# Ledger of designs, part 10: VHH binders against Protein GET4 (MDC12.19)

Target 1, 324 residues: Protein GET4 (MDC12.19), of Arabidopsis thaliana (Mouse-ear cress) (q6gkv1)
Amino acid sequence: MSRERIKRELPPVQEHIDKLRKVIEEGNYYGALQMYKSISARYVTAQRFSEALDILFSGACIELEHGLVNCGADLAILFVDTLVKAKSPCNDETLDRIRCIFKLFPRVPVPPHLVDVSDDEDVQNLQESLGEARSRVENLTSFLRAAIKWSAEFGGPRTGYPELHAMLGDYLYTECPELDMVRISRHFVRAEDPEKFASMLVNFMGRCYPGEDDLAIARAVLMYLSMGNMKDANFMMDEIKKQAETKNPELSESDLIQFISYLLETLQRDALPLFNMLRVKYKSSIDRDQLLNELLDEIAERFYGVQRKNPLQGMFGDIFKMMG

## First folded at step 7 (VHH; framework vhh_7b2m_4)

Design q9 (from q0 with G98D)
Fold by ESMFold2-Fast, scan of step 7:
Order: structure tokens, then sequence, then C-alpha cells
Structure q9 (fold): chain B 324 residues (1-324), chain A 118 residues (1-118)
């Protein structure tokens, strides 16, 4: 006989999955989303995190495979939130699942300019495509940003797992209607793939306004140096010089590029007075972008132990980070 | 089309060994985790062992220390070396990608029967 008081335990996952399969087979993908959330929440409450993660991973994949980006992203973000609750380590198992989810996000590059943009229908179609692209990029960004943060907290590098940065940077570059090359570059310098980054920058040079290619290169090299990464900074500079000889020969005549070349030699020689002299000599080129001065201040601190010009920068930065 | 083909099952006495193979096609094998699952008559299909893209492995408690999973990315193949087999290991063994089987039947192989006599 049954006991007078039976512990309420969750039934086998299979019972719930049979119900989910029926909902999916009927084409009710939004109803399936609600079921995935409800079922996974029950397993989380019961501290059965492995089962909750299996359900959320499966749900994210199925929704994305059917083109339901919002639903799939919702479950993917909840999957990452559940990793944090479970304190799940940054390991091959979880990274493989994140990669699988990422690969299912659609790739629909920004359409080329319409032949006749004065046509009201063509303009409307372009606006609709851009809106969809922005929504897709926002969903993917939320998912990977959460995954990067999780990886940094639970066993990955303090700045986030390199492959996750590469995935996000690449997706932003190919899919985002409004290119933010500073944001994209911040991800790629953490990706531990300077060859891919250099290739992307060379591709981007085809889209730059004439005479500004050197700024994109300077930002990338200085970002590597600000992190103490001399090896990838030198690789980037060498690769860009090699590729630019054919695509953009005028880059070799840029004062800013010349400055970067001398800066790399100076940092190898550990010569602070020469570093300061170079900043003064090339001031007009450096001042073209305030970010370059900020990165150079970080470089001076990392390589020479020089106190930043504003000793309160850290305090103001922390306040800014708290505001989001 | 994702296709998985299992082989290597058979009849063996308790304490014996078998090596199962799973040949995969229709996806970038090296990018995905793959696992071995088994289903005994009248029971639900359960995970036996998993191997991830980076080479790390995970085993169920019932087979830990007796079974070894491995992969050959050049051949798009995953293996399960089964040692010290017990009658309770009798089941149909299946190969699958790391998408839970109950939601993606089309990613399963046909299975290979393992029977362990006492």
Amino acid sequence: as target 1 above (324 residues)
Amino acid sequence: EVQLVESGGGLVQAGGSLRLSCAASGFTFSDYAVGWYRQAPGKQRVVVASIYSGGSTKYSNSVKGRFTISRDNAKNTVYLQMNSLKPEDTAVYYCARDIPWYLREDYWGQGTQVTVSS
C-alpha cells in the first residue's frame, strides 16, 4: 500500500518530454516555450540542475531550429542563468552546448543597398529587415554576454572565455546593421585569435571612410598592449602590414601607423622617456581619437608602472560600471 | 541529413569485453559532443558515457571504471570500450549528439544489441 504521507518527487523527465513533443509536433512553439520554463523551474527548485539544463538546452535548440529567435534566445539566456545558479564550471560540456546554441542563431547579413531606394515598398522592406536584424543581434548579445560573465565567474579566464568573445565579435561584425568597431575590437582582443581579428580588420578597411583605416589598426594594437599582450600586438601589426601592401599601400605613410611601429620597439626596450617623447611627437595623430590616449595611459601603467594622469579614474570607472 | 551508424554489439559472457563503434555523417563531427545511451527491455533510455569536442569525458555511475569512451575526429567515429561486462549491461546501445534523444529522434542511430549471459 501507499504511505499516508508520500514525499512529492518530480516524475521522470520523460513524462514531461512526451507532453513537450506533442506540443512541438502540433506547431505550438510558443506553448512549448512556456512548458520548458515551467518544467525547468520545477527541477531548479528541486536542486536537480542537470535535468533543468538538459530541458533548457533542448528547448533553445528546437525553438532556434524552427526560426523562433525570441523564444530560443529566452531559453538560452535561462540556460545560462541556470548555470550560474548551479555554479556550473566552465568546462567542455557546457561550452559545447553554448556553441551549439550559437550556431543555430540565424545568419542574415544586412542586405545590400537597394537599386532604387526611392521605391516606398523597397524602403519599407529594408526598414523591416533592419528591425529584425537589430532584434536578432540584441537576443544573441544578451545570451553571449551572460555566457561570457558566467565563464569568468566559474573557472574561465577573468575576462571571459576567449571563444565566446570570438563568437560575439564575429556575429556583431556580420549581422549588426550599425557597426561598432570599438565594441567588436574589445571582444576580438580577448578572443586569443589575432589572425581572425587581422583578417576582419582588413575586410573592414574596405568599408572605412577614406583616410581612417589607420585608426582601426591603432585601436586594435593599442588594445592588445593595454592588456599586456605584446605577442598578439606584434602579430597584428605584422599581419596588417603584409596585407595592406596590396589593399591600402598608403597605410605605410600614416603618421599614426609609424607611431605604432616605434611604440612597439620602445616597449620591447623598456624606455619610458622614449615612450613619452613619441606621444608628444605624434600628438596630432593620437588626438584624432580620445580612446587612443586612454589606451596609451593604460599601456604606460602596465609596462612602466606610471600612475595615470587622473588618479581617480578607477573610482569614476567603478561608479560608471554600477550605473550600467 | 544527420546519420549515425552503430556496430560492434553481440553476445558475450559475464566478465567479457566488447568494443562498440559509431560512424557519424551529415554534421561537423569535431564541433559536437557525442554520447552513448542504452535501453533495456521495458526501461527508459539512459545515458552511458559522453565525450566532448575538447576530449573530456563523462560516465554514468553504473559503468564508471569499466567502460571507456573515445573519439577519432579524422574518421568521424566515436567508440565505447566495454570491459568487465555484467548481465545488467544487456541493452540496445545507441549513439547520439548531445541533444537529448527524446526531442531529436532523427539524430539517433539504429542501435546495436549487447547481450551479456551469466
Scores: ipSAE 0.446, ipTM 0.768, lowest interface PAE 2.1, mean pLDDT 83

